# Ledger of designs, part 9: VH-VL binders against Probable D-xylose utilization operon transcriptional repressor (gntR)

Target 1, 226 residues: Probable D-xylose utilization operon transcriptional repressor (gntR), of Paenarthrobacter nicotinovorans (Arthrobacter nicotinovorans) (q8gal4)
Amino acid sequence: MDATSKRLTRTTVASQVRDFIVMEIAQGRLPLGAPVREMEIAAQLGTSQTPVREAFRELAALGLLESRIHVGTRVRQLAEKDLVEAVPIRSALEGIAGRLAANNYHKHAEEVRGSFEAMKEVAEGGDRRVFAAASTTFHRSVVRAAENASLLRAWNALGIEVMTILAMASSDIPLDDAAESHRPIVDALEAGDPELAEHALTHHVAAYLPATAHSNGGVDAAVQAS

## First folded at step 4 (VH-VL; framework fv_tarlatamab_arm2)

Design g68 (from g36 with heavy chain L106F, light chain Y94H)
Fold by ESMFold2-Fast, scan of step 4:
Structure g68 (fold): chain C 226 residues (1-226), chain A 122 residues (1-122), chain B 109 residues (1-109)
Amino acid sequence: as target 1 above (226 residues)
Amino acid sequence: EVQLVESGGGLVQPGGSLKLSCAASGFTFSGYAMNWVRQAPGKGLEWVARIRSKANSYATYYADSVKDRFTISRDDSKNTAYLQMNNLKTEDTAVYYCARNPYYYFSHFDYWGQGTLVTVSS
Amino acid sequence: QTVVTQEPSLTVSPGGTVTLTCGSSTGAVTEGYYPNWVQQKPGQAPRGLIGDTYNKHSGTPARFSGSLLGGKAALTLSGVQPEDEAEYYCLLYHGGAWVFGGGTKLTVL
């Protein structure tokens, strides 16, 4: 169960517009940095501009779209600073999730293992945007297994799916390596070892930090600023 | 070619201090976690300490036998890991090896140095 | 304190098959213990053979394989060569710490 306080359902026109735009971005049909116009989306989907405008506001709040002076609305490009700032926070939250999930794993094994297998399957297809969605589903399954509603709400607030889509769309990381890097998380959870699970999650998430951040000291600055 | 070279070993009196160095070459050092492992004369291997990469905030871990006496650190600009050993005991006498863990494979101890001998004796 | 147990010594004939095991006082060894296998010959530094249960390091001969067997980590050598005579250590992860087994001295006779 989604822990968001939003009242959106898949049956509203605005939510359908939101889902459409996310899918277009995830599949690469709406490229990172590309302009997005309310009228064009409305015409494409055969709807009025009101639900499209609402969807744009929601996607902008999530950080998937951005509006800039003289540029208009565009699909956001993920900057290094975004990862340097978000990765330490995500690492901390998912580390806590792993520790808690290890104790509850027997109740959630099917969901966690199933999402891991799905991620491996989509990696074979080579579609980075589809992989980003599968990877996000896997991480969410671990957070759900923690059985901590406040943790799930905090994790959902980080916009992990959007961040992962943007990162994978702009990255050359091999999908086989990306998928396989999640195996230690599943193994630790199956072992029921809270400390190992915490270490597996924190190490894995830290691996999302770009190589350039290791040279710049950006992670140190972001962590020290916290 | 991956190379790890330990230095700084020697003879020290009980209660004394030594600082070991592990100089790395042939790989991108900053992306790897580094370990110290020791072996007392004629005995088996014992894990001593680990320091993770910058991506993991240089997190450090220690064996209970050396906790509060030893400090692991690193200087990525010099491609070097260190082990500061304080309040040395005779049971700390051993060959000290450094070993690395790859970025995506934190559990792999794939490359080791040749070792440096530390003798704690009066 | 976690105790990791290995056979102290094993003997195998050239060309034979031998399996070394690695157990933990904390319970059945699973992939979550990240079993590692390390080879050490007299007067030499240790050499990594296998990490994370099954994964061979670069340069590890095909005759070496890692597995889980009866609640223990296992290292199997098939078609043993005289040069395989060495001390073999397993290394398990538990509770934030890495713990070595006491080592198995493999004699190839």
Scores: ipSAE 0.000, ipTM 0.411, lowest interface PAE 15.5, mean pLDDT 82

Design g69 (from g39 with heavy chain L106I H108Y)
Fold by ESMFold2-Fast, scan of step 4:
Structure g69 (fold): chain C 226 residues (1-226), chain A 122 residues (1-122), chain B 109 residues (1-109)
Amino acid sequence: as target 1 above (226 residues)
Amino acid sequence: EVQLVESGGGLVQPGGSLKLSCAASGFTFSGYAMNWVRQAPGKGLEWVARIRSKANSYATYYADSVKDRFTISRDDSKNTAYLQMNNLKTEDTAVYYCARNPYKWISYFDYWGQGTLVTVSS
Amino acid sequence: QTVVTQEPSLTVSPGGTVTLTCGSSTGAVTEGYYPNWVQQKPGQAPRGLIGDTYNKHSGTPARFSGSLLGGKAALTLSGVQPEDEAEYYCLLYYGGAWVFGGGTKLTVL
């Protein structure tokens, strides 16, 4: 059972520090694998070490930073192996979700279409961290539309938002193109076609595989790539 | 300091028209979506219309109650948003507020104007 | 038409805790509706408090918090102060358009 919740706030100095670091990572200014020092962040933002340490702890819990004895704190480096392993699982889960969601779409259409439009709005603003959150919200809305609690719990356990943030940080894909790439998913769900929706989701997610210049077309292709 | 100032309200007969203005200052107006929200006397808030920034091709949205009668527009060179109201009905009587949405955070109605009263009566 | 529902009125004692809720006629409210909370005090223009479920506007006092509770958006005030007496509105996002709840009049006695 996944009890995690979206509890990010912007009301404390620590949450402002956290949001700053997430944005720097998402927009590529703080590179994956780069060392991060509490004192340097504190100096840069004009604050003390206490809220920075709190932010570091929160980001480590989210999987964006990692601290190891004798190594110090670094921006987590999403290895090709991590994506090769996670993408086929995500693709399979979201394919199931799309198939089920197509049958229930009339109950969830407002949320799904609303989340899609939110991605378009955020993409125009150019904020990759905010886009990562909006994209995660959209995919979760599709999984919720499947009306299968076990599926939603399994999907939540994959850490999709963290993976999306790290993927956006390592990519120069225009956000407008990233948002628009989700349109076939919405179209398939509105058509009420379970096979089309499953295909749209599996194809879309498979495109997240690292270092590929072309979509691999689905879970089987993603597994073959591994 | 961020300010939004509405103007153009007044008394009009049913079937008439009015154009409201919302003058913005203290921020980069062109980067924000702008909304009109109204409040009838003694009643709650009702969202009326929205216009997105140039980055979103000035896309417009309307509440069903005002669609085809009201037109939202903006002039970024004047830092002003407008609401053209045609074929006014008595139920359009309300204080009209303008409110902004930050381009980075779709989720905020962070700053509002003081409102301008529109009274539609015979 | 979609209706966004709030408690019409709630009463709380100074220093107490109160939770206001925001529901949708179409189903459970999730973060995908980008719930917003707006405060309006008597004779004043509205002001933004919370957006995107949890995110507080910079001017919002620490005692306010947003959450999702039982398929509804929720606004919780802990350690309520007399100046918190106001009308509170929620808004939900429907793909470019917004829909307001009917408002909750919070009385602090």
Scores: ipSAE 0.522, ipTM 0.787, lowest interface PAE 2.5, mean pLDDT 85

Design g70 (from g39 with light chain D52S Y94K)
Fold by ESMFold2-Fast, scan of step 4:
Structure g70 (fold): chain C 226 residues (1-226), chain A 122 residues (1-122), chain B 109 residues (1-109)
Amino acid sequence: as target 1 above (226 residues)
Amino acid sequence: EVQLVESGGGLVQPGGSLKLSCAASGFTFSGYAMNWVRQAPGKGLEWVARIRSKANSYATYYADSVKDRFTISRDDSKNTAYLQMNNLKTEDTAVYYCARNPYKWLSHFDYWGQGTLVTVSS
Amino acid sequence: QTVVTQEPSLTVSPGGTVTLTCGSSTGAVTEGYYPNWVQQKPGQAPRGLIGSTYNKHSGTPARFSGSLLGGKAALTLSGVQPEDEAEYYCLLYKGGAWVFGGGTKLTVL
């Protein structure tokens, strides 16, 4: 064996630690807001602290964990403010994606429909983490169908999977209902109707906005951050 | 260090029963989900059954081909997983492997046993 | 019932690069299906190579990598060695259960 092989093996362990923590959060076994300690995770997984620290760093960068020098590391809780700020941006980007994707749907129908069917299949199994991944893949397939590289880059920067994981961990959403809620998006794209597709995406994403938010509060908050 | 050792295979008549064992060592068995996977002579791999850890209430899952005939179980005090096979058919003839999953999220099928042969024939 | 599809056979020259794919009848393969790759040589038990799309087993050589490509899981070998000649199986997760592909026989000539 050489040094390069050893380095890649260490990186793989850190990725496994990351995936373990994500699953524990998604399934509710690691509660939102709970402290997470490197030594405890290392002991639980039978590994050293080095790959655990790397995983913690990655998860903090992704926004699943929050750390402060004198407070320690905790599982992030999505505050209403976070959703009020992020949802309008996501809604705007996915609305644009839907409009563009409707015109290109014939080239991307297999991927979009396939992702929707995969999401329905996964919902039957009841696994919230698997569903979060499938849902994220579906939305990304619509953005890809827009055939706009700048839009895809902007959408990828939003951390959609992280938001979906945290939302699943904090809610009792029936997964079959969650999957089925995406059908109007597929129907609009199948119809090749850009206006309807934009409306379906914006309406769907806006439904993630907290009920307590003012009717235009999220849009104003997102704009005012600039 | 991690070892999985299958036993209990053999020749059985159609309609008969066999119970396979998978003895584990070198890791904390109780924290891992365990799988049975089979391979018919000259054919590909087929997943058979899975049992989760105590933290997941020992939940069990089965391939459609074996539902209602096979039962997967475990005894954490003995570090052993079992596959009870009833109403055996000729198409159940295969080498049966046991394999672990560290956690559902990681799902490597990282370690496998050497397998035990089950032959269903008259 | 989900059907998982792999190329039946592929050939690659020593030192070359080859990519094996794994597709599902239910639609696009996502990270949520926890794509796994296992290697089996004649007369031997299978060994794990990659789990959850990208995660290498500790014994997996650096030349192996996992990814998603065109709605399928992919296993790429770069700088193929003669000892890599084997059957490669993918398997996908579905609601607590696993489904294997038919396997790809990789020939190294």
Scores: ipSAE 0.000, ipTM 0.425, lowest interface PAE 16.5, mean pLDDT 82

Design g72 (from g40 with heavy chain G31K, light chain Y34F)
Fold by ESMFold2-Fast, scan of step 4:
Structure g72 (fold): chain C 226 residues (1-226), chain A 122 residues (1-122), chain B 109 residues (1-109)
Amino acid sequence: as target 1 above (226 residues)
Amino acid sequence: EVQLVESGGGLVQPGGSLKLSCAASGFTFSKYAMNWVRQAPGKGLEWVARIRSKANSYATYYADSVKDRFTISRDDSKNTAYLQMNNLKTEDTAVYYCARNPYKFLSHFDYWGQGTLVTVSS
Amino acid sequence: QTVVTQEPSLTVSPGGTVTLTCGSSTGAVTEGYFPNWVQQKPGQAPRGLIGDTYNKHSGTPARFSGSLLGGKAALTLSGVQPEDEAEYYCLLYYGGAWVFGGGTKLTVL
């Protein structure tokens, strides 16, 4: 009945709208590049336009939607250029996270292991959106284990989940292989070795670069090209 | 159309054994992790055991209170999960529920059976 | 042993808003613990309401929502109905195993 309860409830509805749009995009029912209208989403979900507007702003900030004054809102197209630009930044941030997390791992081991096991569990289900969410949760758990609030804020600003969803939707990588590729990260953190953890995170994330960037010298070439 | 039906409960003396069954219908059973959850009379819910799908090598997990006494298993050809309970104690008296985890949404506990009562008493 | 803590009881008036919380003895609850919420009415089997923090089961009424609040998982009911009077349990995931909270008895008065 108080203002705090009203704000929390309103924010939660916007979160549900966001999740709905993400699912529609992941399942192909809302195609990449398609226009998205506040009124249509509000009508479809039986809600007012306010939480839909909030969800649109959040998704635009994450790079899943693009919105321009007088043009309207559309589902963004993922291009190789986006991965070439974003992956080196993500690699650097997660490398730092791994180094710091190795020093604090025993405080966070339960969450990190739990997230890794969850990712493996969803892999053979074949649902790439669910896997993208589980993978994002795992990487965020490592960043959180770094115990550096500024790093977590910077990492969250990269829109990792949206990039992962778009990459998984267009990728043919087997999900069981994708899940298992995270094991060296967990092993490095268990060893409590900051250098090994930084190396494991950096190399794992660099593997998300398109094949053209890999054949041209990997992360260093991509950094020079962007 | 999704149904989980527990059976095999009853009265047993301390130190005895019982085997519970959970018969599933209305979904592709082999794709789901299955759980056993119990509730002692007038008490809260307690998670007991979990078995993953074949995709996760039928990995099993147990609450510390039942470890080495209870064994969870499954037969995908019969759409049935089992809980073998050995060396039963009076504190094991409870209604035992079967519940599934969707492979696509791993954390829903979306469907539960009606439960089967196990009474451990002399 | 990990302990998951809930308010033992809460009271709300019909049409009101109430938030139930779920905390862990191991630290702040994050999405990595995959918070679940189940409802149980007297003499009935539990029903799934919310999985993975905020994902509603298809049968869950619109008035229920899940979130994270102050290092805890939260279940909010807005526009509470008399039929919402029940026990509400949270569960958290710990690497293969699940741990239930003690339950919250919600009284709609």
Scores: ipSAE 0.079, ipTM 0.622, lowest interface PAE 6.1, mean pLDDT 83

Design g73 (from g24 with heavy chain A55Y H108Y)
Fold by ESMFold2-Fast, scan of step 4:
Structure g73 (fold): chain C 226 residues (1-226), chain A 122 residues (1-122), chain B 109 residues (1-109)
Amino acid sequence: as target 1 above (226 residues)
Amino acid sequence: EVQLVESGGGLVQPGGSLKLSCAASGFTFSKYAMNWVRQAPGKGLEWVARIRSKYNSYATYYADSVKDRFTISRDDSKNTAYLQMNNLKTEDTAVYYCARNPYKYLSYFDYWGQGTLVTVSS
Amino acid sequence: QTVVTQEPSLTVSPGGTVTLTCGSSTGAVTEGYYPNWVQQKPGQAPRGLIGDTYNKHSGTPARFSGSLLGGKAALTLSGVQPEDEAEYYCLLYYGGAWVFGGGTKLTVL
């Protein structure tokens, strides 16, 4: 065992810890503003503090966690401005994902269709946070279907679930309408049409942009300007 | 509180039919998806069928091993789910459980019945 | 044919920590497969523990947790108790249908 092998092993475990914390935030078990303790995460996942500390560093760099001297580490309380910055990036990444996923769809159809059906089921419950988690799972399934690891890493780095929670909290769209708004994406992927899938994803994600950013010619103009 | 009670099991000849019932109490039945899961003697669990709530148009799903032979249904006025089993085979011998899914989640089979034994043998 | 794979058996000492995993023949297990975990003790009906990767049933003890680790769903028990000796099954969602893993017999010694 040499230092390089140990570093690669630690980095891999840290990325798994990072994904776990993101999912805890996504599922509401780690609320926005809640404290996050290294020892508790380490105990829960049966690992040492080293990869957990590395995951905390990564999440802080991504703006999902923040540390204060007498408060400790907490899940960051996001603001509407974060959507204005992230939505154009997310739109571009998911447009690429849709284009690529249309060509691979037959290999991923069950996961994508399943996650779409799940959104419809949770929409009936009326819980916007639960819906945000289901919506994020759907979008991630499309990005995963692109079969491009770099794209998935970049998409995950945006903290999509937390952004989706914020978008849903600032919206009064009925959840059944929110779920059905994803149908054009599924239809484009089922058709195996890369251009249509890119357009469907780009347009859908752009709609998450806050109303204040639409004043200069609508969502499409705001996304292009950003 | 929450209870699921299966009934209708018994001994049946190969090629025969049985209809299982799952009587629910202690919750608003119409809001839950219902599943049938079976377990052959000494073997693992196998998912059989699912029916969603009226909010999802009573959509039904089946394992390939039972498709076209089994039909899942429900009667919300009686708080009961059913599994109509036709053209039974020896390999259908199992304890049949019903289990619910919360309508808000595609998540945990949180409550299960005690099961009803179906034996397909001559 | 889609196969969901679990460790056939695992052993852990009382008070110890153990992680059970759940893999899919279709590739890495993600939250899009809505991993569920159920416990079955000898002669008893199964009971739900965890669904949608992380969501605990309200009756599930705090020592149980779910996660995604190394491209597999995981169930971790920390501070294992003798009564945790049981068969544990995972379920994965494939676009409407559920597929069970073969089960893991957990022995507490």
Scores: ipSAE 0.012, ipTM 0.552, lowest interface PAE 8.4, mean pLDDT 83

Design g75 (from g29 with heavy chain K104W, light chain Y33H)
Fold by ESMFold2-Fast, scan of step 4:
Structure g75 (fold): chain C 226 residues (1-226), chain A 122 residues (1-122), chain B 109 residues (1-109)
Amino acid sequence: as target 1 above (226 residues)
Amino acid sequence: EVQLVESGGGLVQPGGSLKLSCAASGFTFSGYAMNWVRQAPGKGLEWVARIRSSAKSYATYYADSVKDRFTISRDDSKNTAYLQMNNLKTEDTAVYYCARNPYWYLSHFDYWGQGTLVTVSS
Amino acid sequence: QTVVTQEPSLTVSPGGTVTLTCGSSTGAVTEGHYPNWVQQKPGQAPRGLIGDTYNKHSGTPARFSGSLLGGKAALTLSGVQPEDEAEYYCLLYYGGAWVFGGGTKLTVL
């Protein structure tokens, strides 16, 4: 519940500006590292600078835009080191989540299966931004099924959706293949085997490491680099 | 430690039938998917069939070349996988290997048997 | 009907580096295809070498590594030894079914 969200007309324009910028980044039309100017976005969308400035603040808080003295505002560029550092942590947290979720799956099966089916449907549409959101929702459903509030808080703190959007913007993976890669996770959870689920999630998340890290002997080499 | 031993190969006439067995030891057989892979003399490897664990209701999958002729099955109480081969053709002549597939890592064909030769000729 | 393509043959000198590739007729090879590498020496049963794109099987020497390069799976051998002379097969997963590549005969001389 956010009190500011009650101011519907102003919030709606700023949210439309935010969604536009996110879509431009996800589709590659606004390149990673590119400068972004309030006045240019306002002119492009036919709006005033006020809602654009509000959208910029929101996107900066989310980590999609960054602003520095003498540099101005630009689209954040995810460096290989950022993935090398974050992916092993995410892999460990989601592995724990899978192990715990397998024991609770009967209580959460509809949510987990539903989010997987939604991800497959979204993949057919070809929208990488929408897919990034659907993928994040699926992973969050698994973490939620673990029924561990501390784990969910830690996972939310990693900014998974922002990382997924930036990774999708840099990737040419077919969305149907990306969606299908999640099937072993669902299969493991349905089997109700904690060890199987932990391994399925650990393997899946490790696949988010750059190919260059994999060529150096896989996740062990990447983990040591961080 | 981990062992897979195939048996049941031999000479059979075209149109005939043969049943192969793969006896497993040294691991919890019921938790693993099992595969049959074949290799014709002087040729490459060809995947034939896969059977999943009881957790996935023993779901079975087949290569198009053997579909409706071959049936994969398993008996977890005997730690054994089977391949029933019907309506055999000369092109089915091959060494048949049993291979384990750890379910949590689908791509790990980590342990293979020594193979059993099936010769289909008159 | 997916066709998986590998180089038919490659030659490398002892101590050298060689990369084998594995491509698919249906598009780019991804982690979701669970690329697997299997080694077979003449007259012997195959043995698992690498699974899950880059994860080594028990007993696989450190000189072997797996990766994804340019939409293909890759197997790299660094500091090749004479005993590495063998046929190498890749395997890709497609919705329950496995598809083997044609194999690469690696000659070490």
Scores: ipSAE 0.000, ipTM 0.413, lowest interface PAE 17.2, mean pLDDT 82

Design g76 (from g29 with heavy chain L106I, light chain N55T)
Fold by ESMFold2-Fast, scan of step 4:
Structure g76 (fold): chain C 226 residues (1-226), chain A 122 residues (1-122), chain B 109 residues (1-109)
Amino acid sequence: as target 1 above (226 residues)
Amino acid sequence: EVQLVESGGGLVQPGGSLKLSCAASGFTFSGYAMNWVRQAPGKGLEWVARIRSSAKSYATYYADSVKDRFTISRDDSKNTAYLQMNNLKTEDTAVYYCARNPYKYISHFDYWGQGTLVTVSS
Amino acid sequence: QTVVTQEPSLTVSPGGTVTLTCGSSTGAVTEGYYPNWVQQKPGQAPRGLIGDTYTKHSGTPARFSGSLLGGKAALTLSGVQPEDEAEYYCLLYYGGAWVFGGGTKLTVL
């Protein structure tokens, strides 16, 4: 555990910059389509431009930032079709995370419970974007509890924060109901039931498919906020 | 201008009771969760209690050190939060601060009052 | 028993850079603990500086920044000024309750 914990918490300055930018996008402080400048981010975080450039390059590879010859770097504008492609992948990854996390829950219970309570607190404010950020934090706490660094990296590569905002924006589900919809996940983890946790996560995430999305042989699903 | 003003502190004997008040102005009080934080002489800050807005049925939270002895409450019509302290102990001696956080976010302790001193001594 | 740990004291020269950290006895500090930073100058009430790991409160000088560093929350001051000499507290969220660190006394010499 100590060795795994040290590996999971080991960060480069570049990965800290990446996490900051992703969170700024998720919380709406860095809007979709907005310009992002290396010098400004470096100044905000008290770091040099070198790790910021590396972070920008990695975020561009993940499809969260885009660069054009004479326009510079901007936050990419994602479409609902991107959610249709990513949600099944997210569902599979989080199902695996739930199964693994159930066996490690006692080591991560405070973070998972804390994130769940945070979602309930934020829900009363009615701000769907702020709720999306809290929901993303909760789901990441479950993935982190799986204690599988490859899984966490794959999950982060999907741009979950931005996709959750887009899913919430297309949903009219009351935020209190959205928060409470996560209770079965917490209950399964607290019970230490890997099969139930996997089912709870896969079912919950599958509900993020946009209500209007229908592919050939597609799945009909009510949009359920995370 | 946002202001929080604490009052009700004073000298009290061990086992006694005191009720502190936090009067708020300059913002829509009913939309904010309110906290009490204390600081013993020469020591660090310690979170004591929190009360949420009416939208969450005035849910309350307490530090283990004050559970069952302290009660946080609020009166939105008077823009005031309260801390009822019962069965006071010498280790409760501290400056008590009032601090707000928005009910939309759990993540900000943006404004604090100037504090009121509570001394528990015989 | 959950304990939030900070460096008891740090010293930095005017114009220098210093980073304060905030750790939890329960494991790595992540954004899920909603780290907050509060400044308290001698004889004054505390004031909020940073919320939710990275978010500056209105009025927090540009030289202050929040981050996560090596499994801990971090507060970095770049281009430190004499008036930054103060006690700095972090606090972490544990499902409704908040837990303060012991505070870091920053001396500017």
Scores: ipSAE 0.383, ipTM 0.723, lowest interface PAE 3.7, mean pLDDT 84

